VHH binders against Protein KTI12 homolog (KTI12). Designs and how they scored, part 38

Target 1, 302 residues: Protein KTI12 homolog (KTI12), of Arabidopsis thaliana (Mouse-ear cress) (q9lmh0)
Amino acid sequence: MALVVICGQPCSGKSIAAVTLAETLKESETKQSVRIIDEASFHLDRNQNYANMPAEKNLRGKLRSDVDRSVSTGEIVIVDSLNSIKGYRYELWCIARAAGIRYCVVYCDVDEAHCRQWNKERSDRGEDGYDDGIFEDLVRRFEKPERRNRWDSPLFELYPSREVIDKSSPVILEAVTYLTKTVDSKTQDVRILQPSIATQAARFSEANSLYELDRATQEIINAIVEQQSLGAAISRVTLGNELPPIEICRPIGLPELRRLRRTFVKLMGQSSLSGPPLPTDADSAKRRFVDYLNREFGGNNA
Short names: E, the ipSAE of ESMFold2; O, the ipSAE of OpenDDE; V2, 0.75 times the mean of E and O plus 0.25 times the DockQ between their complexes.

## First folded at step 17 (VHH; framework vhh_gefurulimab)

Design n1 (from k2 with Y110H; at its last look DockQ between E and O 0.80; V2 from the best seeds 0.75)
Fold by ESMFold2, look of step 17:
Structure n1 (fold): chain B 302 residues (1-302), chain A 121 residues (1-121)
Amino acid sequence: as target 1 above (302 residues)
Amino acid sequence: EVQLVESGGGLVKPGGSLRLSCAASGFTFSDHGAYWFRQAPGKEREFVSGISSGGYTTYADSVKGRFTISRDNAKNSLYLQMNSLRAEDTAVYYCAKDSEYSDSWYDFEHWGQGTLVTVSS
């Protein structure tokens, strides 16, 4: 069992790569079934779903939910979508680590000019191509996978603009070998894929840290809103025995609270990719957010 | 409508310094966090530093202690003071603003055009 993330620019041959990989896996000696999760599984209009950020967020949410349900079934799961956002690939990697299964990225490395040509050809044939504005926006926002990052590794690079991708492609065969190799008690793969109690705890902590940050910040915002609704002007919001109070010099609306939370979550999340781990428990996450809010409300800032 | 314009890049020797600027327009800059990212040729875009509207800062480990992010809300400007520059800091540097439409920690919608920093002996 494994999770495979297909990645590449719009119109870079990702679906051909996904199907080729799946068919090659089904013809191997493995007994495991193979499942492709793609955007067509959700009957999605491409231009509608990539027209704006809310639509993309909804699409990613649906795809992630299907992945989360599928990794416990013993199948090899192939995610065929753009998968262009580094943070989103990181979250998929966390799902695989929590499930104790193999993970890899298959990258269709095609230059923008060929992708643009193939998109135009698709539209000229009356097929579901990307509108020019959407295409250029997706190209601009693409975050190339990097071997040095564990969540992008192992990385299998394909070059659909330079060669035909089929079952004889060396990179496809290398990916199949990785995905179907036998796990035994004497290999380094066994140590990675069948972790000790300590290794499982570390994997669990990464996933829980993201959850705890999101939950803790929402709970603090809810508490602020509730206490402001009880009084006309509150100079101090009390959050419980373990947390310092929040000092507020004016009523704070929900839009401002959401904006402050958004900034905090982005600052913590982005820095954690290369730095200190996120808080692993709710009280630590809440305290850090409370300290942040107190600085935002009453620091040396006018 | 939203516009972010970076400037101040250039060629510098290892150990040298540069100061980058980002001019913001089309939104209320003082209400938002602001961020620096960079992308070396052939590499992924990576976070450098961020600053909240109230001045809370975070840094990528690779630049901590060498780079200082700051902002001037009256001038709608974001800055990055880069000291003790190394060859590995060579990249195009971008400033960014988050999207009003996504609260995901990894989503950014509005980016500048970038300014090139080259650190070479």
Scores: ipSAE 0.633, ipTM 0.905, lowest interface PAE 1.0, mean pLDDT 81
Fold by OpenDDE, look of step 17:
Structure n1 (fold): chain B 302 residues (1-302), chain A 121 residues (1-121)
Amino acid sequence: as target 1 above (302 residues)
Amino acid sequence: EVQLVESGGGLVKPGGSLRLSCAASGFTFSDHGAYWFRQAPGKEREFVSGISSGGYTTYADSVKGRFTISRDNAKNSLYLQMNSLRAEDTAVYYCAKDSEYSDSWYDFEHWGQGTLVTVSS
């Protein structure tokens, strides 16, 4: 079992790569069961999906959910989408890690000019092309995968503008070899993502440290809202699980809480990319968020 | 209209210092999280530092202890003080803010063109 993340600029040949890889895997000696998860499977229009941030978020959510569900099936799962956001690839990596499966990224490296041309050609053929504004935005926001990143490794690079991508492509074959290679005590080149915690419960917690962070912080927000609703004179929010109290010097509205949460999650998430993974423990996440809130609320009094 | 304009980039020797500025218009930095990113040639964009509305700061490990993020509310500006600069700090630096359209930890709003920092002997 494995998770393969296809990555590339709009119209960079990602679907061809995905299909080629899938077919090659199916024909391999291991006869691996392969599933492609793509945007089309969700009956979504490209221009609609990328029309705005909420739409794009929704798409990513759907893809992620499907991946999360699929990685436990024992199949090789290929995610055929832009996957252009580093943080999103990180999320997928986390899912793979939590599942204890093999992970790799296949990058279709095509320059913007060719992508733009191909997009135009698609449009001219009446195929699904991106609107110009959307295309340019996507190109601008593209985050190229790098081998140095754990969530981008191992990285298999295809060059669809230079080479024909088919079953005989060396890079495809390398990827297949990586994905189908049996792991023995001597195999050092195959990275099997191991959960950091040996227990199944831990696996679930590790499955999405970011999800846990979201959940944990949301619970704290809910607790604050609930306690504030009980009386206007609340100066302290008491939390369970041996968490420190939240010192509130004024009533805090839900919009402000949401803003604080949003910023916290962003700061924590981005920082985690340069260091160790986020804690998988919900209580730790809560504690960090509580500390953050206390600082935020205290700072406003200065 | 939200606009971010980065400035302060330039050529600096290793070990030198530089201060970047980000001027915001159309919104108030004090109401949002603000961030610095950078992108080296041929490399992906990476997080450098962030600051919350209340002044909570985080840094990438690579810049921790060397860089300082701050804001001036009166000027509606974000700053990045960069000390002990290294060759690997060479990049275009961008400022960003929290997205109002997404709560995803990797979604930001950045409207600036960036400012180039070159660290070379």
Scores: ipSAE 0.835, ipTM 0.967, lowest interface PAE 0.5, mean pLDDT 89
ESMFold2 (binder alone), look of step 17: mean pLDDT 81; pTM 0.808

Design n2 (from z2 with D109E; at its last look DockQ between E and O 0.73; V2 from the best seeds 0.73)
Fold by OpenDDE, look of step 17:
Structure n2 (fold): chain B 302 residues (1-302), chain A 121 residues (1-121)
Amino acid sequence: as target 1 above (302 residues)
Amino acid sequence: EVQLVESGGGLVKPGGSLRLSCAASGFTFSDYGAYWFRQAPGKEREFVSGISSGGYTTYADSVKGRFTISRDNAKNSLYLQMNSLRAEDTAVYYCAKDSEHSDSWYDFEYWGQGTLVTVSS
């Protein structure tokens, strides 16, 4: 069982890499089932998928959902997409970790000029190419995987512009070896994402820390909205579970609450990439968010 | 048109200080979370610091205690005070804001060209 994340610039040969890897795995002595999850499976046009942020978010959501469902099947799952955002790769890593499966990233390292050329050639052939504006935006937002990142490791780097990617490619073979290697007590090189020693419940919580953060913050927002609906003169929102109250000096609208939540989640998420992990439990997440809200509301009174 | 313009970058010696500025136009910065990112040559873009509309701040561990993010609502600007600069701080620094179109924790809006900070002896 493994999750393979394909990563690369637009038109960097990711699909070829994915297919080659899949085929090589199928031919390997390990009779593991291999599944490729790609954008085409969603019957969406490339330009539609990346036309705007909502569309891209939707695509990522669909891919993530499929991955989440697939990692429990015992298959090697290959995610063939741009996977250009490190935060998204982190999410996929979390899924793999939660599932207790092997994880790796295959990076198609191609310079922008070649990618641009290949995109043009595709378009000229009547194949699915990216519109120029979309292409440039994707290139601009691309976050190259780095070996130092746990969500990018191990990292297998292919160079499609320099070499032919086929079953005999050394990097493909290395990836296959990594994915099919039997793990014994002496095998130090295979990073089995072991759930942290914490109780199964805690393990699930770490893997779902981002999800828990989203849920927890949403619950707080809902509570605020609900309590405000009960009376215009609410100066304090009381939360259960021994959480501190939220001090509200004025009615807070849902749009503002959503904005506050959005910023909080972003701050917490980004900080977690380089610092302490996210809260592992809902109550801790709620507490942090409540503290944040109180600061936000208090600061506006200064 | 929404625009972010970074400035203040330059060459500085290790241990030196630099203050970056980000001027926003076309929107009210105080209505959004604002962030600094940086990208070193050949490396991925990384989070440096963020500040909420209410002034709640977070920092990457690598810059904690050395960098300070702040905002001036009157000037519709974001700042990054960088102290005790190190060679590893060399990067192009970008200003960003919350996306109106995505609530994902990794989606941001970038419009600036960035400002280069070079820390070298």
Scores: ipSAE 0.834, ipTM 0.967, lowest interface PAE 0.5, mean pLDDT 90
Fold by ESMFold2, look of step 17:
Structure n2 (fold): chain B 302 residues (1-302), chain A 121 residues (1-121)
Amino acid sequence: as target 1 above (302 residues)
Amino acid sequence: EVQLVESGGGLVKPGGSLRLSCAASGFTFSDYGAYWFRQAPGKEREFVSGISSGGYTTYADSVKGRFTISRDNAKNSLYLQMNSLRAEDTAVYYCAKDSEHSDSWYDFEYWGQGTLVTVSS
């Protein structure tokens, strides 16, 4: 089982790389089924998918959901999309880690000029090309994968503008070797050759931390709304035996609570890319959020 | 229309200081979190610091202890005090606000034009 993230600028040869990798894997002596998850499987035009930020978010959500379901089926999963946002690659990496499977990035490194040329050629042939405005916005927002980032490693770099990408490509073969290698024992016992599902506490904790952050903060908001509905004026919300109470000087509406949660989630998520890891469990996430809310409600100064 | 305008960039020697400002307009600044990002030439845009509407702050490890984020909601302004500057801090610095359409921790929709900070000796 494995998750492969194809990454690259628009029109950089990602789909050729994905198909080539999949075909090479199917011809190897692996027993694993191979599945490509791509944008075309959702029957949406490229320009519709990237027309605006809500459309992009919807596409990423659909792709992520399909990945999450697919890693549970024991297949080698190849995600063929732009995968240009480092935070989104981090989320995919967390899914792979939670599932205890191999993960890698295959990067189609093509300069913007070649990508523009290939996009124009695709449009001239009447194929699914990007409109100029959308293309330039995607190029501007592209975040190159970097080997030093754990969610971009191992990194297999392809250069479609300088090489033909086919089954003999050395990088394709290296990726296949990484994806298909098995544990080896000096005894070569069949029992030892079959790797068990690897459980990595830190890896699972990071994936669960994002999930628990989302769930824990929603639970706290729901509890605040529920307790406020009990009376006209409430000065303290109690959340359970282990959590400090939330001291509220005034009724807080759901729109404000949602904005406060949004900011907290962004602050925690952004800091986790370059700093301390996220809280590892639901109670830690709840305590952090409660402390945050009490700070936000107490003595605000502009 | 949402507008974010950065200022205060310039040339400094290592160990020096700069103070960046971001003027916000076209939305209720006090309702939203605000953030500083930076992008060095040839590198990805990266998080520097963020501040909630009520003043809760976070920092990237690389700047913690040297940079201080602050805001003045009455002036619709976000600030970044940068001390003990290093060559590695050379970048275009961008101001950003919370997204209107996404609770995703990685999505941002509104950015300033950027202000260049160069640290060289």
Scores: ipSAE 0.626, ipTM 0.905, lowest interface PAE 1.1, mean pLDDT 80
ESMFold2 (binder alone), look of step 17: mean pLDDT 80; pTM 0.807

Design n3 (from k2 with E109Q; at its last look DockQ between E and O 0.86; V2 from the best seeds 0.00; counts 0 for: unsure alone 63.6 < 65)
Fold by OpenDDE, look of step 17:
Parts: structure tokens; C-alpha cells; sequence
Structure n3 (fold): chain B 302 residues (1-302), chain A 121 residues (1-121)
């Protein structure tokens, strides 16, 4: 069982890499089933998928959902998409970790000029190419994977512009070896994402920390909205579970709450990439968010 | 049109200080979360610091205690005070704001060209 994340610039040969890897795995002595999850499976046009942020978010959501469902099947799952955002790769890594499966990233390292040329050639052939504006935006937003990042490791780098990617490619073979290697007590090089020694419940919590953060913060927002609906003069929102109250000096509208939540989640998420992990439990997440809200509401009174 | 313009970058010696500025137009920083990112040559873009509308701040571990993010609402500007600079701080620095189109924790709006900070002896 493994999750393989394909990563690369637009038109960097990711699909070829994915297919080549899949085929090589199938021919290997391992009887593991291989599944490729790609954008085409969703019957979405490339330019539609990346036309705007909502569309892209939707695509990522679909891919993530499919990955989440697939990692439990015992298959080697290959995610063939741009996977250009490190935060998204982190999410996929979390899924793999939660599932207790092997994880790796295959990066198609191609310079922008070649990608641009290949995109043009595709378009000229009547194949699915990116519109120029979309292409440039994607290139600009691309976050190159780095070996130092746990969500980018191990990293297998392909160079489609320099070499032919086929079953004999050394990097493909290395990836296959990594994915098919039997893990024994002496095998130090295979990073089995072991759920942290914490109780099964804690393990699930770490893997779902981002999800828990989202859920927890949403619950708090809902509670605020609900309590405000009960009376105009609410100066304090009381939350259960021994959480501190939220002091509100004025009615807070849902749009503002959503904005506050959005910023909080972004701050927490980004900080977690380089710092302490996210809260592992809902109550801790709630507490942090409540503290944040109190600060936000108090600061406006200064 | 939303615009972010970074400035203040330059060459500085290790241990030196630099203050970056981000001037916003087309929106009000006080209404959004604002962030600094940086990208070193050949490396991925990384989070440096963020500040909420209410002034709640977070920092990457690598810059904690050395960098300070702040905003001036009157000037509609974001700042990054960088002290005790190190060679590893060399990067193009970008300012960003919350995405209006996505609630994902990794989606931001980038509108600037960045400003280069080079820390070298």
C-alpha cells in the first residue's frame, strides 16, 4: 500500500511518468494493484479546472476525496495532477500517514520554457493545452518539492526534457524498488509513515488535524451565530467543554466570522509547516480559535 | 484592481537589519489577513509571517524572535522588520493577502513582484 504523488509544472510530462510508473509496478513481482487518480477521471477540462480559484479548489477536493477513499483499498495509488501547492501535498501526506501507508513524491523537473513549448505543441495538435493566462498563472504559483520536507519525501526526480521516461529509467526503477520493498526490522530506508505512538484515537487526530481544525472552528462559528440569534444583547458567548467564553462587544455578522476563521486557519496551517503541529484534538483547536477571536474582538476596542 | 508592491529589499551583511514594505491598493489590509512569504533561489516558497486583521501574528520557526510583522492601516501597508539577518534569509520576499475565493489554508492572493533580500558578508 502506497500513495505516490506526481508533481510538476504544467505540461511537464506528469502523465507519462504516472503511467510509466504504474506499468512498471504492474510488471514487478509485487502483486499489488495500482490505481491512477487523474484529473481526466473527473471529466473536467483543464482550462475549466484551473479557470479560477473555486474551480481549482473543487478539483483538489475531488482528487483528495478520491485519494482518501483509495488509500484504504490496499492499492498503490498514484495521484496524477499538478499537485503544485505544498500545502496540498502536505494534506496528501497526512492522508497517507493516517492510513499508515508508504508515501513518496515523483517530481517531473522541467524548466518553464520547455513546459511552455510543450503546451503550445499540444494546443497545435488539438490536444488539451492550457490557455496562456492559465499556464502562466500555474507556473507562477508552482511550489517545487523539496527533499527536506516530510510531505515531499522521499523525492524521486525525473527530467523529461533531458531523458526519455520509460520503464528502464533509473529513477522509475528506484521508485518501484522503494514502493515494492518489503519492510523488515532492519530496513531503515523505507519510511513507513507510522502513526505517532499515541493511541489510535490520537493517531487519527494527528492525521486529521487540519480537518479537525476546520470542524472545530466551524462549530465555534455556528455556536456564535446561534447564540446571537437568541438575543441582541449577548455580550458573551458561552461554549461548552470548559472553553473560555467569547466576549463580544457587538453583534458579529457571519461574513466577519467567516473572514476571521479563514485567516485563523491560514495562520495556523502555515505555521504548522515549520513549527509545532496543529492541535490534535477538537477541544484544543476550539480553545485556540476562541483565544484568537477574543483577541480579535478585543483589539478592535483599542 | 488589487495590487501589492513590495519594497525595501537589498544587500545586507549577516547580523544586519532590513525593513520590508508592502503597499496595498485596491483593498484594505485591515480587513484581511496579510502575510509574508519568501523564496530562495532553487527552493520552494515558504511562509515567513502572518498578521490577522486584529493584529494576531504568527511566525515561521526560522524567523521567530528575529522578524516582526506589522501593518499601518493609515498607509495601507504591511511591514516586515528583519533583524539579525542570516545568509539563509536570502530570498525574494512576497507579501500576500487572504484569498477571497478560497478558504483553503494554503490559498493566498499574490500580487507583487517581490523584493530581493541578499544577506552576504
Amino acid sequence: as target 1 above (302 residues)
Amino acid sequence: EVQLVESGGGLVKPGGSLRLSCAASGFTFSDHGAYWFRQAPGKEREFVSGISSGGYTTYADSVKGRFTISRDNAKNSLYLQMNSLRAEDTAVYYCAKDSEYSDSWYDFQYWGQGTLVTVSS
Scores: ipSAE 0.820, ipTM 0.965, lowest interface PAE 0.5, mean pLDDT 89
Fold by ESMFold2, look of step 17:
Structure n3 (fold): chain B 302 residues (1-302), chain A 121 residues (1-121)
Amino acid sequence: as target 1 above (302 residues)
Amino acid sequence: EVQLVESGGGLVKPGGSLRLSCAASGFTFSDHGAYWFRQAPGKEREFVSGISSGGYTTYADSVKGRFTISRDNAKNSLYLQMNSLRAEDTAVYYCAKDSEYSDSWYDFQYWGQGTLVTVSS
């Protein structure tokens, strides 16, 4: 079982790579069962999906949900979408880690000019090309996968503008070898499996961290709202679980609480990509968030 | 209309210092977190530092201890003091505002045009 994330600029040949990889896997010695999850499987117009941030968030949510359901089926799952946001690739990597399966990224590295030309040709043929404004926005926001990041590794780089991508492509064959090889390699010419296929205990660390941060911060918000409902005179919120109280110098509405939570989650998530992982337990996450809130409430009287 | 305008980039020698500024307009800056990202040519965009409305800060490990983020809510301005600069700090630096439509830690809706920082002898 495995999760393969196809990544690339809009119109960079991702679908050809996905199909080629899937067909090569199905024809391999192991006769792999392969499933491609793509945007067409949801029958949605790509210009509508990428028209704005709410639509894009909705698309990523649907794709992630399908991936999450599919990785437990014993199939090799190929995600054929832009997968241009490294935080989203990180979340897909966490799904693979939680499921205890192999993970890799196949990157279609094509320069902007060729992508733009192919987009226009697709539109001229009456196919699902991107509107120019949407295309340029997606190109601008693309976060290139990098081999040094564990959630982008192993990285199999294709160059569709320089070569025909087919079943004989060396990089496709390398990916197939990685995806079909047993866990104990015996040849010098085969890439050693990436060490991040973790034991079951270790694999839950990253997935649990995201879950615990999200759940812990929401629980604290809910508790604050509940205790403020008791009256305008409440100036301290006690949370239990050996947590310090929250000092509230003024009524704090739900929109402000959600904004504060959003900022905290972004600060913790972004810093964790380049540094220590997120806390793996609810009590640590709650304590950090309570400390944060008290600083925010105490520092806002200027 | 939300706008973020970076300034203060330039050429500096290794070990030198530089101070970046970001002027924010079109929204209530004091209500939002503010963030610095950077992108070297051919590399992924990466987080540098972020600061909450109340001054809580986080840093990427690669810049911790060398860079200091700050904000002035009265002036709608975000700052990045960059000390002990290294060649690998060469990048276009962007300020960013989070998405009001998503609590996802990776979604940012508004970005500045960027300011180039070059660290070379």
Scores: ipSAE 0.658, ipTM 0.909, lowest interface PAE 1.0, mean pLDDT 82
ESMFold2 (binder alone), look of step 17: mean pLDDT 80; pTM 0.810

Design n4 (from k2 with H32E; at its last look DockQ between E and O 0.79; V2 from the best seeds 0.00; counts 0 for: unsure alone 64.0 < 65)
Fold by ESMFold2, look of step 17:
Structure n4 (fold): chain B 302 residues (1-302), chain A 121 residues (1-121)
Amino acid sequence: as target 1 above (302 residues)
Amino acid sequence: EVQLVESGGGLVKPGGSLRLSCAASGFTFSDEGAYWFRQAPGKEREFVSGISSGGYTTYADSVKGRFTISRDNAKNSLYLQMNSLRAEDTAVYYCAKDSEYSDSWYDFEYWGQGTLVTVSS
């Protein structure tokens, strides 16, 4: 039971890496089955899946949902997609940690020139290649995985432009060893138990924080809309005994509230990748968002 | 047509200062959050700072206390005042805008072409 995220530029050999890893795992002495989750399940070509931000959002959402369903089945799950956005890899990491399974990233590190050449060769073979505009946009937006990031570790780096990727590749074998490692029940090691407990606690706190932030902010938006619909010229929205009131100088529509919520969630999420952890409880998340809204309503937009 | 144009980069000695600017056009800048990111050679792009439409700010820990984000909505401009610069601040700095079609905290659709900041002796 594990989650493997394949990562790399478009046309960097990710699918070959995924298949090679899966075949090597199936030939190992492990009893765990292996499943590849890829983009083929949508029956759309690459240019349709990456035509615009809404299409990409839909693709990532469906892949994420498949991952979420699959991590409870006891399989080794390999996600074969671009996985180029570090925030998205972070969310996959959160899913794996919440499920208590192993996680790793396999990165196909290939120079842009080679990726461009391979994209052209794919098109020349009559296969599903990327249009030039889409290809260059994906290259521009690529966020390289780094070992120092929790959501990119362990990191297994492959170099498909410099070496043949097959079942004897040292990095493939290293990844297989990591993914199939079995804790010997006859061996006692208090260090193993202690780190597992600490890892579990950190895993739960981060997953809870993102969930609480999302839920808390939506609940407050809903309450504001409801109270404005029940009264005219309301200048103060009261949310309960434990939350400060929201002071409003003008009616605030749902589109503006959604923009404010989106900005808040982006600011909190981005800062949490390299800064203080997010609040772990609903009351703290709600208070932070209420404080944020009061500053926003008292500023240039009040 | 959405455009974000960064400027103000250059070569500076450790301990020095620079001020980056981002000129925004093609959208209602005052309604949206705005963000600075940076990317060092061979590294992932990383968040530096962000500012809401009303002036709420956040910073990556590595720059907190040294960098100050600000905005001038009348000029459709975003700024980053960088003080006490260090070698690890060497990177291409990007201005970013979110798309209303993505509700994910990690998606940014529009980026500038970037401005290079080099911190060396």
Scores: ipSAE 0.628, ipTM 0.904, lowest interface PAE 1.0, mean pLDDT 81
Fold by OpenDDE, look of step 17:
Structure n4 (fold): chain B 302 residues (1-302), chain A 121 residues (1-121)
Amino acid sequence: as target 1 above (302 residues)
Amino acid sequence: EVQLVESGGGLVKPGGSLRLSCAASGFTFSDEGAYWFRQAPGKEREFVSGISSGGYTTYADSVKGRFTISRDNAKNSLYLQMNSLRAEDTAVYYCAKDSEYSDSWYDFEYWGQGTLVTVSS
């Protein structure tokens, strides 16, 4: 079982890489089934999918959901998409980690000029190309994978503009070897994302830390909204579970709460990439968010 | 139209200090989260620091204790005070804001061209 994340600029040969890898895996002595999850499977047009942030978010959500469902099947799952956002790759890594499966990133490293040319050529052929504005935006927002990042490792780098990507590609073969290698007690090289020795519950908690954070913060927002609905003069929101109360000096509208939540989640998420892990339990997440809210609400009285 | 204009970058020696500025137009920083990112040559863009509307701040571990993010609501500006600069801090620095279009923790709005910070002896 493994999750392979294909990564690359628009029109960088990702699909070729994915298919080549899949085919090579199928021909390997390992009887593991291989599944490619791609954008086309969702019957979405490229330009529609990346037309705006909501559309892109929707696409990522669909891909992630499919990956989440697929990693439990015992298959090697190849995610063929841009996967250009490191945070998104991190999420996929979390999924793999939670599932206790192998994880790797295959990066199609192609310079922007070649990608642009290839995009144009596709368009000229009547194939699915990106609109110029979309293409440039995607290129601009691309976050190159780095080996130093746990969610980008191991990293297999292909150079489609320099080399033909086929079953004989050394990098493809290396990836296949990594994906099919039997893990024995001596195999130090295969980073089996061992779930931390912590209890199955803890394993789920780390893998779902972002999810838990999202859920926890939403619950707090809901509680605030609910309590505010019960009376106009609420100065404190009591959350139970030994959580500190939220002190509110004024009624807080849902839009403001959503903004606060959004910012909090972003701050916590981004910090977690370089710092301490996210809270592993809902209560801790709630507590942090409550503290944040109290600070946010108290600061406005300064 | 949302605009972010970064400034304050330059050449500085190791151990030196710089203050970056981000001037915002078309929105109010006080209402949204604001962030600094940086991208070194050949490297990925990385989170440096963020500040909430209420002034809650976070930092990447690599800059913690050395950098300080702040905002001036009156000037609708974001700042990054960088002290004890290191060679590894060399990068183009970008300011960003919360996305109105996505609640994802990794989606931000970047509108500026960035400002280059070079730390070199």
Scores: ipSAE 0.851, ipTM 0.967, lowest interface PAE 0.5, mean pLDDT 90
ESMFold2 (binder alone), look of step 17: mean pLDDT 80; pTM 0.804

